# VH-VL binders against q08179r182to404, part 25

Target 1, 223 residues: q08179r182to404
Amino acid sequence: KLIEIRKKTSEFLHETLEESNLITYNTIENAEKKQKFLNFFRKLYSAKEGKIMTFQHDEISAIAQMFKNDSVLDNLSRPQLAAMSKFMSLRPFGNDNMLRYQIRSKLKDIMNDDKTIDYEGVESLSQEELYQACVSRGMKAYGVSKEDLVDNLKVWLELRLRQKIPSVLMVLSSTFTFGGLPKENYSKAFSPLAEKKETKSKYDDLLDLYYDGILQVLSSIPD
Below, E stands for the ipSAE of ESMFold2; O stands for the ipSAE of OpenDDE; V2 stands for 0.75 times the mean of E and O plus 0.25 times the DockQ between their complexes.

## First folded at step 9 (VH-VL; framework fv_prolgolimab)

Design f1 (at its last look DockQ between E and O 0.54; V2 from the best seeds 0.75)
Fold by OpenDDE, look of step 9:
Structure f1 (fold): chain C 223 residues (1-223), chain A 119 residues (1-119), chain B 106 residues (1-106)
Amino acid sequence: as target 1 above (223 residues)
Amino acid sequence: QVQLVQSGGGLVQPGGSLRLSCAASGFTFSDYWMYWVRQVPGKGLEWVSTISDSGGRTYYADSVKGRFAISRVNAKNTMYLQMNSLRAEDTAVYYCAKEGYSYGYFDYWGQGTLVTVSS
Amino acid sequence: QPVLTQPLSVSVALGQTARITCGGNNIGSKNVHWYQQKPGQAPVLVIYDDSDRPSGIPERFSGSNSGNTATLTISRAQAGDEADYYCQVWDDSTHVFGTGTKLTVL
């Protein structure tokens, strides 16, 4: 019975993957990645069913890296697009395609800005620049100390440039992390904090929050 | 197919100047950061310069700062390296390179052009 | 500046597995990329982000990175694999290349 359920779940996920075009279809050569993807979402599904499941950061990263900005944007709902626009300080107007276009454009700007900041150093930014950089990425910036802004941006750069998390997922994660999107699909069964060290720095805490957010985003992907 | 075709280079005396060109095709040139990397004959690779997608940001290795200028004309799908005040230690094969899909590496390279600085 | 250390040369028999190492302080926390360069040719990307393989690169090429060492593995070595190999990382606003390894296929 368990094997059958797993098989059905696997088949369902395969179909979903094929239909959603959320990830680049791996060639036969990427069968391993496909399997990882399926395993991850099986685990995610189990968590949604109330099973306590733990997710490691590397596991989340690996799956997140399989997504592309365009594919994700093409599959976002109107509320998600609107929320994302707001968090990116965009004026949400027009139809879904218009919103996607605006978001895509803004993401491109952010992506280039990330590289620029990485070359120049986060510490080289003025408070105002830090503020704007955080705001544009959907981070809480008002009333936040310069030190915390720096940490926030460093975490962002780590995830975006080092861990290669797609920018669309990062922004969406920010919306979950800092508020704005309904947590309707969030299950407390998710325990992404498996790597909890007793003494966590603010940086580590923020990193954990983002991974939680990413996990939430991934969990919100329609079946 | 991605192609980077280089031109320029040659023999120059110390203190002289050269301009290298890199013509790009097979991809949306204006969407990618571009790079110059050089290699002394028989030696390893050394990053030289970076230019952002729009050309608004440029970065240089310390060894070439103040002497080299990277630029691009996106409408022409071409990147340039203006090399001034050339030194003997600048003798190398220079490669233009394209940013990969993700950050921090070079997925395509030009054929290279030899720059020889000698009296 | 961080230095990436590679062996000067590695030899492998035809059909055997070659391993080229790239050493660096905490390199495991960085993304390592690998380039193949044949004599008189431009470098070619063979591995990026530690273990990802560009299209067109044979499956015989694989990469790993942990601790202080990244490794390029070339299984079932072919004569055509004879080349110089360079590791590369992005670090502290610079692109850093390894010292390079000459792979000889016997």
Scores: ipSAE 0.863, ipTM 0.956, lowest interface PAE 0.5, mean pLDDT 90
Fold by ESMFold2, look of step 9:
Structure f1 (fold): chain C 223 residues (1-223), chain A 119 residues (1-119), chain B 106 residues (1-106)
Amino acid sequence: as target 1 above (223 residues)
Amino acid sequence: QVQLVQSGGGLVQPGGSLRLSCAASGFTFSDYWMYWVRQVPGKGLEWVSTISDSGGRTYYADSVKGRFAISRVNAKNTMYLQMNSLRAEDTAVYYCAKEGYSYGYFDYWGQGTLVTVSS
Amino acid sequence: QPVLTQPLSVSVALGQTARITCGGNNIGSKNVHWYQQKPGQAPVLVIYDDSDRPSGIPERFSGSNSGNTATLTISRAQAGDEADYYCQVWDDSTHVFGTGTKLTVL
């Protein structure tokens, strides 16, 4: 039933994110970052008009890093906060501030767990620990091989710990990778280094998939 | 202002023990992972130990594992390093350090405490 | 356990640009951090995540990281920039520091 809850909450979030200001242009810290933001979203607008556009992983990361967890959560409605909580396997209760607290607390727990896993090694996790780690992060885990769970978790650690993608965007991106990308996808992520390989690994394909999820979250922002 | 004020240290014989303290102020201590880093006089820096924000997870460099114990008391805003079975190669200035806003670096450091292990 | 190699010393004329390198296998895939340490003092963070500057660090300090080399750049060098500089990464369950570079401002 978890799968059905996640599909429903993903669908709701996808339909309503366009109504929320997840970032405010004027709060971006300097002119260089503002210009990167404008160039990126101009390119995204071209993709929304049916032009196929490709984005390098590093340019997606640079834009994603401009988002702040608290600012995003402050701009979500209570139904959106409740949907996000349910997607994260939390039981929503109380007012908006209590929901934001629950989500922030869960995101902090996941970040501490990410750090723990990075110190101890992904390979040190048992099957059950891998399963719970992937489930808690919004990944499909039931019936998935141990090798695939490891690769998914490694991609998560890369994005969260090295690429510094904000936790809130990681969870919202999971709604697209779990709940499905749009059938017509005019914006696609790629890695120049992976394109030079003769054969892409599962890890490289997963990394592209997760960046596509981040790109879909960014595509949901009006501008 | 963020401050990390260290105490402890001194001269000890090989096989002896010392306990270092690091008192924090100017930030919410219980929100941050904390670290010990040491420096042999005239040489470079070496990570020694890490403790999670709650104190529930601790990690050590191989060179000190089993001999050193990191701990914290969040109600006192204080971190400790218990150093046992000290060796000559443990002679160094020991710094406490605070986790930055993101993962993997040390944004504020204590003033350092010299530990000398010699007969 | 990776080795981060830095030159032992770098000299720069007052007002000129200094560059301090940090070499490591595929260091461009890691986040590189830089610390300044003046004699008798604790290290101070000057660059984190390759190129980001903490509050209070002048814009003369910049960083880059690609391939096997990360570089700390100090433009318009001042006498007060004379110090030891260390790079640092997180890798394989350890925090790894570079060998250190003594910057001398002439």
Scores: ipSAE 0.768, ipTM 0.904, lowest interface PAE 1.0, mean pLDDT 88
ESMFold2 (binder alone), look of step 9: mean pLDDT 93; pTM 0.944

Design f2 (at its last look DockQ between E and O 0.76; V2 from the best seeds 0.80)
Fold by OpenDDE, look of step 11:
Structure f2 (fold): chain C 223 residues (1-223), chain A 119 residues (1-119), chain B 106 residues (1-106)
Amino acid sequence: as target 1 above (223 residues)
Amino acid sequence: QVQLVQSGGGLVQPGGSLRLSCAASGFTFSDYWMYWVRQVPGKGLEWVSTISDSGGRTYYADSVKGRFAISRVNAKNTMYLQMNSLRAEDTAVYYCAKEGYSYGYFDYWGQGTLVTVSS
Amino acid sequence: QPVLTQPLSVSVALGQTARITCGGNNIGSKNVHWYQQKPGQAPVLVIYDDSDRPSGIPERFSGSNSGNTATLTISRAQAGDEADYYCQVWDSKTHVFGTGTKLTVL
């Protein structure tokens, strides 16, 4: 039941993300960053037009860092908010402001929890704690081994704490990573260039998947 | 404007105790993790302790673990460092510091408080 | 404990470019932060997350990080840039500071 809900939620989010201006760009004081932003989205638009464009992880990260949780949440529609709430295992009720508040509160909890886990170590968590941690972050947790849960959280912490990806984007990206969306809906036009490591670890693969998800979220931003 | 104003410290004998305070203003204090960092005169910087936003989680450097206690009262916008069983090697300028917008660094620092442990 | 190694001192002529290095094993995979400290004052953040600059810090300050070395670059050095500089990283449940570099402006 949970898997089905996640799949449906992922599909819904995928559809709704294309129709909504989800992201308010921060006032960039730096002309160089602004130029990077513009270039990135031009490249995305080119990809949408059928040109094969490749994106580096650092490029995706740099752009993702220009977004803020509050700005994104303020621009989500009610269906998007509701979907996000469900994906985060929240009970969506009330008006839009209530939903935003609940999501914001949950994100805050997750952010603090991330730091806690980082200090204490992912390996210090019990299986139940790992499960709850993954569920709260929109990750697939049911039927997943403890080892895989640990890896998933490590990747999450890397992106969130090291790469400074906003938590809202991370949760949204999880819909693409874990939502079981058919591969066919993955626009081949957006290929993150995985560092050609001769031997990719499971960790690296997960990292790649998240960046792909982030890229998909970013690509849904209207002109 | 973000401000961190420190108080406390001074001269204490080995085995003694001191309490440092850090009063915060210019930001939502309860939303940020806070830190203590110390500097031996003429030497580098050393992380001492971390406290979470709510105060529910605390972390310490091995050098002070079991002797120091970090705490905060969010309603007062104040962080504390209780230092017990002080040693000569604890002699340093202690700084309170605020977590940056992102994780892992300190964007604002207090003015520092000198703690001298001497017989 | 990871050790961040900095040169003890760096000298730069007025108006020239100073480079302060911070060495560490695979430091390029970490976010490096830089602090300026003048005598009798608290540290001031000048660079965070390798290359980002806080508001109020001049554009003359820039940072880079790759491989085993992070670098703080101070272009068009001014007399007021004379200070101690510390690199810092989060590593394995602790905050680690570099040994510090004294920058002298000649």
Scores: ipSAE 0.867, ipTM 0.956, lowest interface PAE 0.5, mean pLDDT 90
Fold by ESMFold2, look of step 11:
Structure f2 (fold): chain C 223 residues (1-223), chain A 119 residues (1-119), chain B 106 residues (1-106)
Amino acid sequence: as target 1 above (223 residues)
Amino acid sequence: QVQLVQSGGGLVQPGGSLRLSCAASGFTFSDYWMYWVRQVPGKGLEWVSTISDSGGRTYYADSVKGRFAISRVNAKNTMYLQMNSLRAEDTAVYYCAKEGYSYGYFDYWGQGTLVTVSS
Amino acid sequence: QPVLTQPLSVSVALGQTARITCGGNNIGSKNVHWYQQKPGQAPVLVIYDDSDRPSGIPERFSGSNSGNTATLTISRAQAGDEADYYCQVWDSKTHVFGTGTKLTVL
């Protein structure tokens, strides 16, 4: 069953991700971005030392945008690439270069589908189309109401299309939102606008959840 | 290095037809969504149509739906705009444009071709 | 259809800072892009995603976007900066361009 495969592959990726060099400090474009990177990770490592730290969505997005899909994929081992492929409902075959190609092709298909949905409107999708769209993106979809599927997909579109979060990080983040956040979690994402509302919407809660997933991916980077 | 070279255009009577071409080089054409944007001389810019990287999806501004057809032949690195049932208000410089490396903007533009609809 | 409102013209003294605004309801929730167009030429992208510069665009071009206003800022204005400037967003199911601003360097 898809749920079991995704749970197993998520756990493997969570256990092994810190062994991977997803980004190299010296490849960052300029001194200002390098300083943002340093400040962010010093704060993040303080959270790992037992102090709860909060991060604004924009702060997280700025760091996430420094990652490049191809560089991230190049630094994953073949077992990690196979696990990612299985999480994405692909059947892995061939060597690590072939696995990277499969993943890139799937991510390209998802991005094209994201653009299509954005042109046509999320509300134009049938229940089955919503289900398939969410499943293909690594979301829990079985037994989920149509309204909740719409909100999940809208959060995905916001992060991919407006916030420009790299698609590989989105998939890795989905492993944390699908498989659950770690029991001990010392990092929290927030939006100043959403925190000032009387009540947060389901959309706002889902957006926080996905940013928390991105934080978990970033927390896996070795210091 | 990215280059979009346009051809076609000219003077046509109302109700007539024209086909515009946009030849691409310096990038992997089949990886990018492509666009047509027009500009009435001395006026602002207006999006006309969008085509997906494979050509499987096409989208149009309401003002041209049913009259214009965007297409592409990826083996030729060329995009087309077939314009039918032309009206005076279609008179404009037409630009082809390439999708940026992220969503929602146009990073390279063709030189433009003038279409004049008059009799 | 949504309208992105720009001032018709902006003037700046040579060497000074020009600011061109782009107004729209909740434009701060959109990614704003800016194009420069000189007479008889195609538009050229100068800012994308609110504040990012494409390669080859000088650092004196910068952008910001919050609330209902996006702003293109051109510091140390040069004579070669005289042009029309358009903002642009993806909004709803449409690419929307601003009304255009003629920048004059005095």
Scores: ipSAE 0.757, ipTM 0.901, lowest interface PAE 0.9, mean pLDDT 87
ESMFold2, look of step 9: ipSAE 0.755; ipTM 0.900
ESMFold2 (binder alone), look of step 9: mean pLDDT 93; pTM 0.944
OpenDDE, look of step 9: ipSAE 0.866; ipTM 0.957
ESMFold2 (binder alone), look of step 11: mean pLDDT 93; pTM 0.945

Design f3 (at its last look DockQ between E and O 0.49; V2 from the best seeds 0.72)
Fold by ESMFold2, look of step 9:
Structure f3 (fold): chain C 223 residues (1-223), chain A 119 residues (1-119), chain B 106 residues (1-106)
Amino acid sequence: as target 1 above (223 residues)
Amino acid sequence: QVQLVQSGGGLVQPGGSLRLSCAASGFTFSDYWMYWVRQVPGKGLEWVSTISDSGGRTYYADSVKGRFAISRVNAKNTMYLQMNSLRAEDTAVYYCAKEGYSYGYFDYWGQGTLVTVSS
Amino acid sequence: QPVLTQPLSVSVALGQTARITCGGNNIGSKNVHWYQQKPGQAPVLVIYDDSDRPSGIPERFSGSNSGNTATLTISRAQAGDEADYYCQVWDYSTHVFGTGTKLTVL
């Protein structure tokens, strides 16, 4: 049931994201950040024309940080807010403002849980706790090994707590990674440090996957 | 106009107890994780304790675990540090601090309260 | 447990650029924060997340972090920049502060 709800809400969000401006360009903090934004999206739009474009993780993080939670939520329609709520296993009710409040409240709960896990250690979680932590964050958890759940959660913590990717973007990215990325993904993320390693770890591959999900969200947004 | 106003402190003998208070204003206190950080006079900074926004989770540096207890009363916008079984090495200026916009740093600090533990 | 090593002191001529280092194993993979502390006062955040400035901190303060070294840079040093400076990271379930650097403006 959960899987079907997530598939339905993910499909709706993917179809309607192109109709939403999730950020107001003129509110970006300074001219340097505005120029980074323009350069990034010019490169990203070139990738949509069939060229394979690669992006460093740091580039993606810098742009993603501009998409503040409140700005993104304010630009979502009520049907999009309801779909996002359902994806997050919430029961939507009330007007737009109440839906935004419900989502912000859930994201705050997840952030507090992220901090708790970081203080106590991912390895300290039981199988059931790992399962619930991954499910609540929009990750595929059914039929996934404990080792893989740990790696997924570690990547989430890295992106959310160190890279400071906004929570709303993380959830939207989960809608793409939960259902699998498109076959014709012409944009790729990479880490210079990971590429220097003799053997890339499962963690490094997974980190690339999550950054690809963030790229997918960003590429779905109108110019 | 974020402010953290500390009270408490003073001279105590080894084995004694003391309670510090930190009164917050200018922000929604119940939304933020809070911290205690201490500084031996003339020396560096050391994290002491962390409390979650609801107060449901508490964490301590190994040097104080089992002896100190952090708490908060969100209705009063106040955080506390109960210090028991005090030792000479606990002598320091104690600061309360607020978690910043994002995780991992301290954006506003209280004025500091001196605790001296000596016989 | 972890230690972040800073030079004990750094001197800079008025109007010149000061650089204060914070050394740690693979510190480039962590977010580094910097605090200024003047005598008898509480620390003040001057840089967070490696290079971001809080409101009210002049653009003369900047930060960088790569490899095993994070650096706080203060351009056009003023007499009022004379203070102790501490770096800080989150690591292994703890908040770790650097050893501290006294900046003297000559």
Scores: ipSAE 0.736, ipTM 0.892, lowest interface PAE 1.0, mean pLDDT 86
Fold by OpenDDE, look of step 9:
Structure f3 (fold): chain C 223 residues (1-223), chain A 119 residues (1-119), chain B 106 residues (1-106)
Amino acid sequence: as target 1 above (223 residues)
Amino acid sequence: QVQLVQSGGGLVQPGGSLRLSCAASGFTFSDYWMYWVRQVPGKGLEWVSTISDSGGRTYYADSVKGRFAISRVNAKNTMYLQMNSLRAEDTAVYYCAKEGYSYGYFDYWGQGTLVTVSS
Amino acid sequence: QPVLTQPLSVSVALGQTARITCGGNNIGSKNVHWYQQKPGQAPVLVIYDDSDRPSGIPERFSGSNSGNTATLTISRAQAGDEADYYCQVWDYSTHVFGTGTKLTVL
């Protein structure tokens, strides 16, 4: 029965993969990446079924990197689009296509802003700039210390620019991390294995939170 | 196909000026950051300058700050490097380069143009 | 500024595997990119983000990065692989290139 379920799940995932433009490289040349993708989602499904599954940051990152902003946006539900809009300080008006357009535009701005901040240094930002930068990315900024804002933004830049996590996933992750989206499909079975650093810095904690958020986002992607 | 076609350069005396051009095609020019990288003949590569997609942000290596100016006209799909107060150490082949799909590297390069600063 | 150190030259027999190293302090925490440059030509991206390969680049080219060393591996070396190779990283305000390695195919 388990083998059959796995087979069905695998088949379903294969079909989904073939039909989906979610993966950046849907070519025969990327068979290995496809296999990694399938294995990851098999693991996710197992977790949803109540199995305790652990995910490494690198594993999450590797899968996240396979997604493109446009493909993700095209597959988001109305509630997700609305949530993103809200967290990105966009007015959620219009149909889904209009929301996608607005979100896409804003993401482009954020992407450029990330590069700018990276060139100029996070520490070069004023408090107001830090606040706005965090708010635009869906981060909690109100009542947060300047130091924490800097840390948050550094984590964002690490994930976005170094780990190459798509910005759409990052924003969605922020919405999960900071309470913007219902956790209805979140299984506590997802235990991101944080590198057991005995003394977790605030930075490390934030990294963990984002990876958890990314994992939640990936788990919520429609079949 | 992505193409970067360079023009300009040549021989100039110390203290002189030159303007380099890079014409882009095969991609949405206005969506990408662009770069200049130079190479002294027989030597390695050195980043020179960066310009943001809109041209609103520019960055320079310390070696060229205050002397070089990067710009772009997106409507013309062209990037420029204005080089003023040229020095002998600025002698190099200059390359325009395109930002990759992800951040921090150059996926396409121009053919290069030689700039020689000599008395 | 961080210096990326490469061997001046590497030789490889035809059909054998060449390895070009790029050394830097904690380079493993950075994304390393590799460029091939043939005489009189512009650099060509052969590896980006440590191990990703651009379209059109043969599978013979691979990259790895850990600790203090990044490595470009060229399997089944061909005569056409003879070139200069440069590693490159982004370093929080500057793009830093390695010193370059001349690969000779024997």
Scores: ipSAE 0.848, ipTM 0.949, lowest interface PAE 0.6, mean pLDDT 90
ESMFold2 (binder alone), look of step 9: mean pLDDT 93; pTM 0.944

Design f4 (at its last look DockQ between E and O 0.56; V2 from the best seeds 0.74)
Fold by ESMFold2, look of step 9:
Structure f4 (fold): chain C 223 residues (1-223), chain A 119 residues (1-119), chain B 106 residues (1-106)
Amino acid sequence: as target 1 above (223 residues)
Amino acid sequence: QVQLVQSGGGLVQPGGSLRLSCAASGFTFSDYWMYWVRQVPGKGLEWVSTISDYGGRTYYADSVKGRFAISRVNAKNTMYLQMNSLRAEDTAVYYCAKEGYSYGYFDYWGQGTLVTVSS
Amino acid sequence: QPVLTQPLSVSVALGQTARITCGGNNIGSKNVHWYQQKPGQAPVLVIYDDSDRPSGIPERFSGSNSGNTATLTISRAQAGDEADYYCQVWDSSTHVFGTGTKLTVL
């Protein structure tokens, strides 16, 4: 059962991400980006100290963009790579390099599919195509209405294609949006800035949910 | 170091055909989507066509759909634009372009090839 | 029928700051890219994703995008900045270019 696999792999990833240094500060591209990184994590650490902190979507996106796929993957242990592969419905085998290659190959396939969907329009997808697109991206798809699948995919495209959130972070954030409510070990003191809500707007709620997932991944970086 | 070197072009009568070529170097060609963009002399830029990294998907501006065909041969690091049923309004400088490291923009352009469609 | 409207021309005194605008409905929700084109040459990317500079583009070039207007800013304008400038977005199924602006450095 896919749900149980995803729950188990998500729990493992959540418990072990703090053990990984997903980015090396000195590899950040320039001094301005380094300062943004420091300011963001200083603010995030304040949230861990019992303050309720709100982050704008653009703040989150700017920091997330620093976490390049290859750098993140190189810093994951083999058990973490295997768990990520299983979450993505891949069959893990071989050494660390083979697992990283499998994940990169799948992420490239998803990115090409994202571009294709964007050229052709989300509304052009059949029910089965929508289902497969959402499942492959780590979204809940079983028992979900077509309207909700469309909204989920539109949020994914916004984050991947316009906001340029790295694919590895998108998958890791999906483990928080699919597999987990906050546990004692995960910070609850921060949130993305809520956009102006209208009753029954599911797209905006989904966008906030995904940004919260990204924040959860970022908050798991070692102190 | 990234280079896009174009060839082809020239003077063609209405209804005629031409094939434009774009030879790439300095990057892994098979990793990137590629584009054709044209410019009528003295006027603005117009997107013409897009091709995915392995050629499985192609897209065209409405003005050329059904008449132009984009293709690529990754083993040769070369992209092509087959232009059929040419019209006077197709007269332009044609540029090949590479998608950037992220989606939505063109980071390197070829030198341009003039296509003139005239009796 | 997406339209990215730019002024036909902008003049700037040598050493001063030029601003070139790109207008479009809700353009602030899209990533805006800018190209410089000198006579007889191919376009050159100078700004992508609203405000990022590719390698080799001087820090004098900057960009912003909000609401219905994106702006390319060229500080300390030099004679070599004289060129045509085009904005560009991805819109629906089409890459859309602006109408173009001729920058004259006086």
Scores: ipSAE 0.750, ipTM 0.897, lowest interface PAE 1.0, mean pLDDT 85
Fold by OpenDDE, look of step 9:
Structure f4 (fold): chain C 223 residues (1-223), chain A 119 residues (1-119), chain B 106 residues (1-106)
Amino acid sequence: as target 1 above (223 residues)
Amino acid sequence: QVQLVQSGGGLVQPGGSLRLSCAASGFTFSDYWMYWVRQVPGKGLEWVSTISDYGGRTYYADSVKGRFAISRVNAKNTMYLQMNSLRAEDTAVYYCAKEGYSYGYFDYWGQGTLVTVSS
Amino acid sequence: QPVLTQPLSVSVALGQTARITCGGNNIGSKNVHWYQQKPGQAPVLVIYDDSDRPSGIPERFSGSNSGNTATLTISRAQAGDEADYYCQVWDSSTHVFGTGTKLTVL
């Protein structure tokens, strides 16, 4: 029965993958990436079935990198779009296409801003700039110290620019991390394994939170 | 197909000025940051300047700050490098380059333009 | 300023595997990119983000990055692979290139 379920799940995932534009490279040339993708989601499904599954940051990152902003946005539900809009300080008006358009535009701005901040240094930002930068990315900013804001942005830049996590996933992750999206489909069975550092810095904690959020986002992607 | 076609350059005396152009095609020019990289003949590569998608932000290597100005006209799909107060050490082949899909590297390069600063 | 160190030259026999290294302090924590440059030509991106390959680049080209060393591997070397190779990283407001390696195919 388990083998049959796995087979069906695998087949379903294969079909979904073939029909989906979610993956950046849906070519024969990327068979290895496809296999990684399938394995990852098999693992996610197992977790949803109540199995305790652990995910490494690198594993999450590798899968996240396969997604494109546009493809993800095209597959988001209305509640997700609305949540993103809210967290990005957008007025959620109009139909889904309008929301997607607004979100895309804002994401583009954030992407450019990330590069700018990276060139100029996070430490060069004023408190107000830090605040706005965090808010625009769906991060908690009110009542947060300047130091913590800096750390938050550093983590963001690490994931976005270094780990190449798509901005749409990052924003969605923020919404999960900071309580913006319903956790109805979230299984506690997802245990991201942080690198065993004996002393976790605030930075490391934030990294863990984002990876958890990313994992939640990936688990919520419609079939 | 992505193409970057360069023009300008040539021989100039120290203290002189030159303007380089880079015409882009095959992609949405305004969606990408653009770069200049130079190479002394027989030597390695050196980043020179960066310009953001709409030109709102520009960055320069220390070696050219205050002397070079990068700009772009998106309506013309063209990027420029104004080089003033040229020095002998500025002698190099200059390349325009396009930002990759992700951040931090150059996926396409122009054919290069030789700039020679000599008395 | 971060310095990326490459061997001046590497030789490889036709059909064999060439490895070009790029050394830098904690380079493994950075994304390394590789460019091929043939004489009189502009650089061509062959590897980005440590190990990703642009479209049109043969599978013979691969990259890795860990610790203090990034490596460009060219399997089944061909005569056409003879070129200069440069590693590159982004480092806090600057793009840094390696010193370059001349690959000779024997």
Scores: ipSAE 0.860, ipTM 0.954, lowest interface PAE 0.5, mean pLDDT 90
ESMFold2 (binder alone), look of step 9: mean pLDDT 93; pTM 0.943

